Miniprotein binders against F-box protein At3g56470. Designs and how they scored, part 4

Target 1, 367 residues: F-box protein At3g56470, of Arabidopsis thaliana (Mouse-ear cress) (q9lxz3)
Amino acid sequence: MVTRRRSKKKKKTKRKKQSSKEKEKYQTFINLPCDLLQLVISRLPLKDNIRASAVCKTWHEACVSLRVIHTSPWLIYFSKTDDSYELYDPSMQKNCNLHFPELSGFRVCYSKDGWLLMYNPNSYQLLFFNPFTRDCVPMPTLWMAYDQRMAFSCAPTSTSCLLFTVTSVTWNYITIKTYFANAKEWKTSVFKNRLQRNFNTFEQIVFSNGVFYCLTNTGCLALFDPSLNYWNVLPGRPPKRPGSNGCFMTEHQGEIFLIYMYRHMNPTVLKLDLTSFEWAERKTLGGLTIYASALSSESRAEQQKQSGIWNCLCLSVFHGFKRTCIYYKVDEESEVCFKWKKQNPYENIWIMPPLNLIDLPLFDHRI

## First folded at step 8 (miniprotein)

Design s50T (from G23 with R50T)
Fold by ESMFold2-Fast, scan of step 8:
Structure s50T (fold): chain B 367 residues (1-367), chain A 97 residues (1-97)
Amino acid sequence: as target 1 above (367 residues)
Amino acid sequence: SKVKITIRVEVTGDPEELEEFWKKIYELVEELAEKLGVEVEIYVTIDGKTLEIWVEVKAEGDPEKVRELAERIKELVEKIAKEMGLEVEIEVKVEEK
């Protein structure tokens, strides 16, 4: 068979048969100084970085460390008319179209650690979906209101994974429902409503250091600690200008950020002081890049000031009467807009690709 | 001058009956707290066929009102449980400062 797969098991012992000069040349290549190795690997696109990580332990460690620094979130767009979705890599301006019939009738609720939480409003089914592996993890059914928000703490492959939703059906109380990965049923907890409005809704949920932070449409911040079954409304409200047309909350390494978008004014970026629970306006992100969408947000640190994504907001939202993806530089107060077809804030979400992408079919079909 | 009383109620039963039960307790406890001028926090958890209610009663300057409300809450829980044919376990903890 001409097409028969050649054995991939070329043992290290075959390298001993190389000439001394060839062996020296190869040893020089694999024993590059760390700074030169990092320079070479930092210039590789993600696909080649993944391939380079298979060469040897030193290269694997260098490639993984650079992926941690340089891997950006990908943007997912969901089609309304078919079972298709588009994955977009903003760092390389590349996209890939995919089809998942198993997601028929599902809407996206949240994204974290490379997993999506999907909900079917007709069947009340909940599903964890990994768009990179196509793994599905079904969850017990739950009735949810059309605009009810849901979040989770970490990947469903972890025994510490916790599903969370919060709603206020009446002005008297807040209802929280949680599901632990190994439980048979949802747990319901009810707390006194201290938000003091009959029509409060929760717009943003982030998980940080074991706690769910929930932001209302009125700017009130509440927290839920599942280990203590503790709910509290925090003091302070974010300062915002009238006429905001978008609000995004994100978490990075224990820090919580809030972004207000405006039609005719520059965005306001706020950071929460976790000691005082007061919001402070920021004119710099210290090299942080924030990827914000209506349902969830991602962030990454960038240490090179020469990088085009230093101190940047990447927004896949309605802005200036147009549905577009914008890149806004916080320190320069400048923006670059990209138009997308089929864009809807509830039909797009940021997702972190996994560090181990070597055997994923997505890369074979990347355009 | 500060007194805090925590009442823990544990009930087992049909989920629909448990939902009716805690809603009645919640409404009546809030009404009593408002009438007596005492601060109350109510926490409700339902896990399958088990319902747990925590009621925290606290006030400054009048420990007798806190104790009165706690006793009335206990009586109310027992009364409603009997009317609905539910078995309840009640635990009370008192903290004075």
Scores: ipSAE 0.013, ipTM 0.539, lowest interface PAE 8.0, mean pLDDT 72

Design s52Q (from G23 with E52Q)
Fold by ESMFold2-Fast, scan of step 8:
Structure s52Q (fold): chain B 367 residues (1-367), chain A 97 residues (1-97)
Amino acid sequence: as target 1 above (367 residues)
Amino acid sequence: SKVKITIRVEVTGDPEELEEFWKKIYELVEELAEKLGVEVEIYVTIDGKRLQIWVEVKAEGDPEKVRELAERIKELVEKIAKEMGLEVEIEVKVEEK
């Protein structure tokens, strides 16, 4: 549980200028045995770990080794009032505060494979951003409504990268726009609307085995296959208890899970049978840990039953929930608040950190 | 002037055969559209044993390419249906604005 107050995080004093004696001590420190380096590095917060990995090959190897063992999704919080960003590592209960002026005016849309998809509603600019490397990949402009969801298939450095969004939902038709890397313009496809006539919005989008799965607020699951330009609404309906206060969908190694959250009741965990398109209730996650936020989710298989996050739902802020930033243990039916932060659920997102980082320290200022 | 041609294809058959059918049509229609430099919109719906494919072909300032693509799409649909032993109903609507 992280209980650090915001005032403690702001208490960053400039380090004293190093003397020639201190430079000699620093040079000696770089040559420490690996055991001592790992001990020192294991106590560093994320930004210092990333900085340390840029110092030399030995430090890089030690830092990456620790990240490989402890790699879990991190939670990013976006500020409305400035270009400040907070990265939180729940596995180590460590925080890192960063400033990204290049993201001024942008809102987050989606997260996958260590990349964020960002949108500027004033310029209609789309931008892929890697918060760990600070790499930027601009995309062609597109007008988006505030509640419009957008997803992508994989990192923008891949030729297989595909952006996907549903731009309009009318009584008769659904309009989908896609963009493939190196295309001249956005492709528009129009399909008959087979969703329920009740007020429907898309809440969750996941990409699995070449297909986008789109979940509506009413629990309808739609499927978009970009290779075939095929849109279908699947026949199965998830069994849910009345009074659900939110739902989220996640993908793990080709399997699709749906979780219904309740204010006063344990969550319902469902798994999709991809052959029958029937939902089956699960009483355990089988060691899976699911990291869920309003815009995207991450998952990993836990190897240690004694891990504090075995069979766990790691939740950020959601609409209608009094609880914030909780770990919910499915098998124990217990919860722990890992961070107190009241924020719009669309201003935070889970992201997977990369394992290898060289040459561009996360804390450096840009001109 | 703007020209819009809509091709509606209706097929009844086994769901597995209908899936194979529309996948072949989709792939080949996209290839033809790319080669001719014409934009197409394709709707596919499967409801039990009934398949509907709606292909909309649009162009601004080049109506002859739109008509050529629409004719080739119709021929393609008929050819693939014959090869798969499926009976298809095809309707073509031309709108000029």
Scores: ipSAE 0.000, ipTM 0.119, lowest interface PAE 12.9, mean pLDDT 71

Design s52Y (from G23 with E52Y)
Fold by ESMFold2-Fast, scan of step 8:
Structure s52Y (fold): chain B 367 residues (1-367), chain A 97 residues (1-97)
Amino acid sequence: as target 1 above (367 residues)
Amino acid sequence: SKVKITIRVEVTGDPEELEEFWKKIYELVEELAEKLGVEVEIYVTIDGKRLYIWVEVKAEGDPEKVRELAERIKELVEKIAKEMGLEVEIEVKVEEK
């Protein structure tokens, strides 16, 4: 990075001061005191907040600051049979339909920090895609099995971005493949298979504090530390009731949570003790809201003080002809939305939208 | 007595040949370890045109079986490398407590 020194900044500041005084001669309602402006804008729903942010710089700054507090993850639905994509905003309870011809033949693998990791099983191409900006970052080709899971550590715009995949197709060894942003080729590491011999598949991958945590379909938890090139299978298993029909793992500020879903009983919420590597059942999320989907999950603590969204598990579902969410209040053991009948967990994924939505081509801020 | 033997193998070659090489070594080392009743940990890393294999052989109470397995592993690596026309570097480290 280049740091530029500004010469004659004092003259530019004086010109802004003179412009400000000229505006004072013609002061309008738009130049409300900051505290009053924030009170007015805080009463607007997100769509109207986006429109208000286009009025002037002061309103834009106030709207963006309030959006950071209000912004929840968005849900992407993708079709199994065509190239259609839907972005659903739970705060607006509305969706927008998108067409991404550049993603033809690709499947979604993972979502983190506003980016999707996409894979084409016919060409072996890997692609980072941002659905809000339509930016594409292609990665070196990699052969993967159809149901093989992948993850990444952070946005591909960072030099610290690390791609990760793990497979256990044999009983004798584990294969891990990683790609660092500064590397020319994939790195392969092989470790002794210490998982249960009954053909485990990896279903959930979470990155936390420099480490990838990998959960199998049988409940075995493994840890990969890329800095040490270290693989370990952790002792213990999460307490799981029979008849589970869904599993979601998420990370929030260094804490790891696991949620088991059941058809006929309340979800089980578990937290990993990072000292003992034992799972403990939780009856509260401490004000956390978890947005759960099979390929990746998001979480927010900033919603603690909003009525109706506190200690919640938010699940993607089909409701009649529309895709929507159910909210499950963990401490109250109650569902807020109607029961869903049919769902494919691999046809949707949560994504965190960018903080400044007004500058994106997908959003029409016009009246 | 407690004995630990570490075998380090470094090989240079084409990535596809390196993949075939470490898979053969991994399978045969696991079979030998199981046959002799000795515990082994095998780590394999491929970075570009370089392959690294790290084998740890551990046992308490019978150091002769550990030494026998380590010697057989070294011979196996040398044999397969020669058959595949690959250059190998092997380092063996013995630690007794």
Scores: ipSAE 0.013, ipTM 0.523, lowest interface PAE 8.2, mean pLDDT 72

Design s54L (from G20 with R54L)
Fold by ESMFold2-Fast, scan of step 8:
Order: structure tokens, then C-alpha cells, then sequence
Structure s54L (fold): chain B 367 residues (1-367), chain A 97 residues (1-97)
């Protein structure tokens, strides 16, 4: 009995030492100084960082803070033929392959707030798709031309979500179609065409402070205010240098930027003065990194230095005869960071991943 | 003096017929405004089977041309609606400064 009690006491003492040691270890990890905690967490791959965020509030805040600092937009490449998708993370310089059979026959139209707007030209079906959760939100069907641009104001999970499309026609009018959440059908509005008399195509759309800004291939900027049902063409033309072969517009914290691309010259970056509606050339990006693609663009303010791609442009462009992702720095030579074997310019888009990536379906599939 | 005349047209019908209707009105109103040298703003809203056309006619210093254009637009709308078998409601508002 004494031998059994000593064996149980020895196990109980060992359990008390192990429990005390685990409690001491647990308290040490919970009470780590923020700087040391950040050093530990910064060494974790994304999957482990997500798991670490579930430990307690302090770890959650530290992990989310590091994701906010280090999470850059991801570039998604779409294939029309085999439901294959490539995802590129420029911060980690990592590529992975995804398979979304539910997007068969769809083309990408726009990206905002972690959601993609997808269109099937054969069925006229319009679909919001979240590649991180695989959630699908179907929208009412709409007849669209292949080159017709679309945008939306915010995530389709919000009742304030507004879909927007604009076409110009040669008959001196602009046609705008909008769809508000829970509406029965699309609303059509027609406005006088006050753009250049020659045929204009809309190349870029950004949403800022309740207004859609629409840029044409000729550099004209127009705005649509859905609350007022108001369309206006803004005065002022960006100073365009001869031989531009690409144009990208982006929005950051209420400010609008325009990038002109050249084959043998560094890109020109312009900022719109919302008071005068005049474009001013920028020689520095003020800590911004701009991620530009043909259909949509993203931007980030610098929080921490990583990978040497700060104060630069990450452009999905043609260089020669191939699609590449290129880094341009002010007063520095361009650097190619990623190449695609073959790509249509409208088969890729930048997307912002969500800050909380806990238990995403992407990690449950063979990818 | 300045004169502003607003012509509001409401129509209910098949969406394809409504689209043909407003396109004809838009083209002809712009042509008339250009011939008379009068500024016109045309707003078209389609919400399902309901169409609203709002035409604002503005002039500085020649109110007679503004009134002439507004009357011709009203007659044009009524004529095209009749030809297409559509029933239209037309409201005209005149504002003088």
C-alpha cells in the first residue's frame, strides 16, 4: 500500500512539477514583452501565425498586428480552360496553385475588400466569389460587352453593397447600370456624353468616399455619385508623355493616383487634387506601395521594411511579349519578380487577403 | 432673365419597348436642341417596367427659344408614344429667375 502510495505520490509530484512547469511556461509565454513576442511570431509561417492568434488576446493582437504589417495584396491568375488558378504572394515570393471548379466559364471583372466580381459571358451570370472562404453570392443576370468594366462599393455581405457598370456609346450618351442589395432588378441611368467626341473606352474604376471615379483610355476622369444619381466629367487632363503603353488608377485613403507606363522609361505617378481637379506629378510615393493590374489595383502604406519592395510599384504588365510582375522604384532600374508562361492581361487581378484567416477552407483542400 | 423648363415623362411597358422609346426621344431631343442653340440635359431612369425621362431646358437671354424647344419636345414625346402604342404621363414645370 505504501509502495503504491509512493508511486502515486511520485506521479502526483511529477504531475505537480509538470503542471507547475507548464503553468510557469504558459504564464511566461502569455507575459512575453511585445518586442520579444513579435520576434517569435515573425519567424512563424502564415499557418502557424494563424494558429498562434487563437492562444489568447495578447497573442491574437500581436499576430493580427504582424499580419496587418506584413500582409500584402496577392496576385491571382485565372485560366479560362482548366479551372486552374495561380496565387502569388510578393511579400513571401511564394506561388501556389488553386482549383475552383465553381468558377468554370467565369472571367474576373473587379476586386475589392477580399471579394472578386466574376462574370460568365455565356450564361450572363454575375457572381461574387471570395477565394479565401470559397463563399459565392450570385447576382441578377446582366448583358455585358467583353470590354465593359464593372466595380462594386464594398463586400456583398453588407447591405450597402452597390454594383456599378458603365458603357459609352457612339450616340452621345453614357449608360450606367447599378444594383443595390435586395433590389428586384438593375437600375439604368443615361447621361449626356461629355467626354471626347472620339470613341472612349473606360479602362479603370475606383470607389472613394461614396463616389465611383471612371478613367477613359484618353485620360478623361468622370465621377458617378449614386446617392444623387449624378454624373460629371472632371476638368483637367493628366500630363501624358508620348508613347505610354499602359495606365493604372488606384485609390488610397481618399486620395487618387494615376500611373502611366512606358516601355523604355520609368513610370509617371500622378496624384489628383480633389479641390482643383488637377493632376500633379509625384516623385516619391510617401511610403506607399501600389499594386496595379488591368482591372483593379491595391495599395499599402509602409509599416515595416520587408523584401526591399518599399516605396515602389508592383505592376502586372507586358514587358516585351510576356506578362510579368515588375517592381519599379523611383530613380532605380526595374526588377522582374514573377513571370507567367502565357497570360491575357484581363486574366489576373490583385486581391487583399482578410486579416483573420482562422480555419479557412483553402487549408482543408489539396492545393 | 433666365428660364428653366423641366419636362418629366413617365411610361410603363415592356423593358425592350421602353429602351427603344427613350433612345428615339434622346436622339431627337439632342438634334432639336442643337438646331435651336439651346442647352438641354436629359436624364433617363429605368426601374423594371417603369421609365422616367427628365428633360431640363435652360437658356440665358432667349426665353422664347427655350419655350419653343420645350413645346416641340412635348409634341415629339406624344407622337412617338402614340406610334409605339405606349401611354405616357407628361409633366411640365416652368421656373423663371
Amino acid sequence: as target 1 above (367 residues)
Amino acid sequence: SKVKITIRVEVTGDPEELEEFWKKIYELVEELAEKLGVEVEIYVTIDGKRLEILVEVKAEGDPEKVRELAERIKELVEKIAKEMGLEVEIEVKVEEK
Scores: ipSAE 0.013, ipTM 0.553, lowest interface PAE 7.5, mean pLDDT 70

Design s54Y (from G20 with R54Y)
Fold by ESMFold2-Fast, scan of step 8:
Structure s54Y (fold): chain B 367 residues (1-367), chain A 97 residues (1-97)
Amino acid sequence: as target 1 above (367 residues)
Amino acid sequence: SKVKITIRVEVTGDPEELEEFWKKIYELVEELAEKLGVEVEIYVTIDGKRLEIYVEVKAEGDPEKVRELAERIKELVEKIAKEMGLEVEIEVKVEEK
């Protein structure tokens, strides 16, 4: 059966200033009551929230208030095969491509307080980069091995900012290098190697209450106190079940957590008792959401139990040329998995966006 | 019967010379400690043109071996410093139980 198709002639538009009517509707929308404005803005993804915050002061204040309540860490991907950066928002399960030409040739080392620590293996240049402001703070050069980890204590805008790395582990000693933001050169400290007999690599570094906690691939936990220039290897080892396939160490409000991933069973969450130096398994995070990757972690105290991210692990895992983000609810022992198809992803890191996002350059290459 | 000796070495010089100096001291102190069967802890800090080496010497069973190692370490530090044209300050602290 043939259905009738109407042919419409293109009507020449009457001479109307559509811009005037659009401005009138726009003015009406700007003058919405605060409760209705918050309802509208709460449904906007972060990109649109940032755009909305540029409309006027009232919208800016409403947008910033909602960011305080609903801000989630972003997952940034650095592909060695592609010169593009991918940004992933786990709350929306969406990704966007970004381009940062200032980071050409750099690999990511660490993330903290909205800043990335970047390293160029060809020039030996170290660079702090803020992806939200595009500010760059170069640091003195340092040769790093490919598997060498580096961390920092806080934003490089602070005089208390400290860079930390373990540069060598020999059978008899360990060498640590540190750099304070206002120093002229790197400080070297050498300590006796008290790690296990096998060759150890450091997989995870977190900073908490003035101390760097360093976890090895064998489960040895070491701490470095830069104020005392003190190195110690803690007694005890986390209980590791057979078949572990990934490890993440995180910090939240002075507490240290360790997450073991397994191929055939649910993740194990452990918490360090800082008094006894013993690890204890946790069946709940008390509303905490942990965002973890191989290089860094972020955390958020969730205030509403009905939130899909309450008491959750958001884990960035690489598996067989596919990127996977696992959302695991610790108390429900349930998992939601999002898979991406991208060739040879090597670097990924969580970063917490600042609450005062008024700079739109972040989105120039996202549209 | 239990003795602990702490040796503190302070040196000022160019960073490359300081790195050569502490590496030589570290290797030779570990070799001497192994030969004498004495436990030793070595801590090295380089901050600009200043080097500090802390050596803690502990007995596995014989307090006389701890004293012998500490004296030999002091002599070794002074010898290598002289050979490299570095001026060193050495402090030795003895704790007996």
Scores: ipSAE 0.074, ipTM 0.636, lowest interface PAE 5.5, mean pLDDT 72

Design s59I (from G23 with A59I)
Fold by ESMFold2-Fast, scan of step 8:
Parts: sequence; structure tokens; C-alpha cells
Structure s59I (fold): chain B 367 residues (1-367), chain A 97 residues (1-97)
Amino acid sequence: as target 1 above (367 residues)
Amino acid sequence: SKVKITIRVEVTGDPEELEEFWKKIYELVEELAEKLGVEVEIYVTIDGKRLEIWVEVKIEGDPEKVRELAERIKELVEKIAKEMGLEVEIEVKVEEK
């Protein structure tokens, strides 16, 4: 009903420091044997693993090594009422609430390599945002429709970073806009629309092997090669499943997967054969866990076959008034306790945390 | 025989005028292709103040009719450029296979 204002005008931001006595006690652990150190560190949640990595170089190397093996994608939730966001680690069931005033008026567009692409529909400003470091990299302005999708090829710290968007204003042509890291202006390319008659919009974009793959709302797949300025609609017939309640397209190590969601039946998983450009139905993910969200998705190869997240789809859900996620096995017939519902695409997205977290601010600044 | 024609148009100007220009060319070339019952591929790129249009037609038939189509497209591009006060460079290439 009525919410009290939580921000205080007189608040003083102080870095939390450990006492000298606490530091002296912690130093007793630096002489642990390596195998015992690994055992201790493996029992720490990610926040404590990050703090432990700051103790000394040996602990840092052990903590980073463990993070390489056990780091899963995190789910980020955006507030509807303020400039706050929540980072949620589903593997540890831990969350962290953060406030960043510079995101005022921005909505999320895409997530890749630990970075978010953010867009302000009022100012037409684009910026890359890293929710772990709070780094911002502004990009040239661009007008985009509310339902227009955008993607990028890799982190903005790379000279190979390429921004990409595709839209259709009429049935006659599609318009592609790209921005290369060192360009002065957006590049516009126009191609004849050869997609299905009832095409309305592009819903998912993935980048793989130098090419952007674009999925339409009718299930047609097209690709754009920015190096050749080449657009092609793939010849395979779209694998549209009647009664689907939503779909996700994902990329993992050059492989492209398409997932159809239903209200009352198991998801259909399809994999693109990059040689024939035909979709093939799969009953297993070969040990992958796919973290699916509307604008972009993350994936991870699991090592243990008996893991609860082996061959799973991980989906954001809102049950009651609590934000959570579910793991859905794709290799067996299963029922979920609650039905998956299509969510607002701008309210949440999966993001891969960076492997080196030692130099980051403390994540226990919860509000 | 199979014949391929490629028409390349290069223009420099204000990006907003270049967008108006290529949209007019696209519409009219597509209408002309539809009227003649041929399939065309049109590629348009705008990089700052530079516009490039590529029109590619692949047809099986009389090379003279293909050449005539290419000349008609060239005339159309020149007409629209003149009406908009833009200077254009046009290259036409005909390949027989």
C-alpha cells in the first residue's frame, strides 16, 4: 500500500573493514595443506569464496580454480519502482540487492560475457553495464521500438565487439543496424524480406561463429554475417509447435538449441544441424544446463550425471510474491508444482559472473 | 543461357536524405521487377554519409532483354537522384553463364 522511503539523505557510504584482531585470526589458515584448503573453500558460498580469494595468492588461486569448475549463471531481477537490481545465485540460493542510480530509465536488451546491454527509450541512449563491477560503457544513441531486439557479439572490452539489431517496418524489407567498436556512426543495411507471410517480429538473437542467428515469432530462422554484409533466410521449414506458450533460442560452443515451452506438457528441445540447416528433436541436452530468459540465455556443461541440474532447463518463475527459479529435467517425463508463465522480457535476465572476482566491491551491501 | 546483372549505385549526402533516396529506389525497383515478372535482390548499406545500393537479377533467357532491364533500372536511379539533387555513380555489370 504505502512504502516508507528507505534512502536517507544523511547516509554515509563506508567500506566495511575487518578488524586487526579478525585479520590476525584469519592468518592462521594460510599454512593449510593444499588439499585441505580446497576442501574448506569448496564449502564456502560464492560471496565468502570472493572474500577468501583476497587472503593471499595461494588462496586466490584455489578460490579461482573452484569458481571455474562451479560457477553457474546468476539471475538478475530489475525493480519496477526504482534503480535497484537483485543478483541471485541459484546454485547457492543466495541473493544480493544493489542500487545503481545511473540505470534510471534503462531497460535490459541483452546479456553476454558478463555484460548487459541497457537501453533508455526516453533518451535513446545505449550503454553496456557490468553489474559485478558497476562499470558503464556508453554507446551512440539509436531509436528502437518497444519490441525490437538487440544483441552484441562479445564484451565491450574487446575490439571485436559488435552491436546488432534487426527490425521490419513493412513486409517489403528488413532493416539491420550495426555498430563496430571503432566506428563513428551506426551502419544501416536493408534486405528484401523473404520470411513467412505472417512474420511480425524477431524474438531471439544469438551470436555464433561470427554470425547472428535471428528467430522470428513464426519460427523462421535467418542469419546475418557482418563481415560479408550478408543476410540469408535458412531453407529449413520452421519447427513451429502448435499450442506452445513461448520459446527460447540458445547457443553453446557453436551449437544452437531451440526450446518450446508449453503449459501442460514437457518442453520440446531442438538442435540446429549447421551442415543441413535442419532442426532435429533432442530428448537430452548431453549434460548441459540451459538458463533460459526471454532476451538471452546462458548455458553450462555439467560434469556429474547425478547432479540435480544435469540435462535441465533453468527458468525464472514468480510463485506467490517470491522470485525464484525452477530446474526442469528434459530427459524424463516430469511435472512441475507450478505452471511456467511467460514473463515481461525486461524484468529479468541470466548473466555469467566473471571468473576473477577478487577486485570487486563487497556484495553484502544488501538493502 | 543464364544471365546475371548487377547494378551498383554509390551516393554521398546527408544520412536522412540518403534514407529517403534508397527507400524510393527500393519501392520503384521492386514495382518494376513485379511488373516484368522477375525476381530481384536489393542490398542497401549506409555508412555515415555514404550510401551503396546493389541490385542483382538472375534470369534465364535473352541477354538483350536482361540488358534492357538493367538500363531501365539505371534510368530510374538517375531520375530519382536528379529530382532529389543527389549526384550518383552507377556501375552496370552483365554476366552470361
Scores: ipSAE 0.012, ipTM 0.591, lowest interface PAE 7.7, mean pLDDT 74

Design s59V (from G23 with A59V E60T)
Fold by ESMFold2-Fast, scan of step 8:
Structure s59V (fold): chain B 367 residues (1-367), chain A 97 residues (1-97)
Amino acid sequence: as target 1 above (367 residues)
Amino acid sequence: SKVKITIRVEVTGDPEELEEFWKKIYELVEELAEKLGVEVEIYVTIDGKRLEIWVEVKVTGDPEKVRELAERIKELVEKIAKEMGLEVEIEVKVEEK
């Protein structure tokens, strides 16, 4: 038998070079310095920043990092005729149109943590809607008056989410209705009404540090602590100059702010002292920008003083049969109007987008 | 259309007369609501010699029928107060959707 043996292989491997055309096409992007990449991306409006984040992992990380610095709330306008919604960002040149058939017949009530609270006045149905994921969380039905305000504590995906509404029945009692995520039905609580001896309406509701702050049309501030089932009317009233034509209450990192808008003067900003329950006028926001509408508000802390949105008020108001988005520099005498649009009778509302939009259905549906 | 009516009644008098007064109002409003097929909530508070009654009516339908109900309740309250020699203050609020 001749044993068949293969000769010893010499260690030399011939590797194919990558195609010169493919290498040339992508070499420039791979070799772009990080500082230049960040400079280019920082000049893009949010829509283009989102698209740029899809190019590759390095660009994605750079775009997301810049969104941490430059993320702004989006303003959503609701159409009368169809299920169309118009998106406006102060950084955008054009509106983006969105269609949400699932919101047909619903009106917006509140916005917090990227979620909208929607109400259908024909069915009494309440719905949480996330416009970025298109997730829907239906809630038990509730009859509400046309001007009745609602709020919630945090995203409905949390077990600590609490829905809240308050009505002043008459002189002596207010009725508070709450819904906890794990409840079968709404809880009703009745408390003595220590507000003025008139039919008062609640105009502004914010959630802060575990309690709901409720401001009336007469300037009375009350709080509801759901953990203690405690209602209290706070002493003092915000100082208001004559001729006010709008009021917005907002919360930022445990602090409560109140904005009065006027027809013949610049808006005033007040901050609540949580120890004394006194309001103090602020001439600067320390880089904070507040985005306010009749139903809810958003805020962001600006890190760069040279930013066009540093120390600003961005107010969505109905004035002279026009829904306008006006912005004011708190430390400047002049106002800057960046949008005018007629909206009747539908509302608009500010909403904070998530930082990583490329991975969400909204991006695929034409942001 | 959806309509909410709130009726406030304030009366001052002796506690025993105030108790008789609000019990009569309660029975008559409940009977009227049952006859008309509407939902009503009644809140009563007595603080010494002061009585307050709130009637909240929740309905769907004709706003004119709802206003008629509010007027009938007001007339009944005024009639009972007059019969008992009590002076009442009545306030009505109507909210529509």
Scores: ipSAE 0.000, ipTM 0.198, lowest interface PAE 16.5, mean pLDDT 68

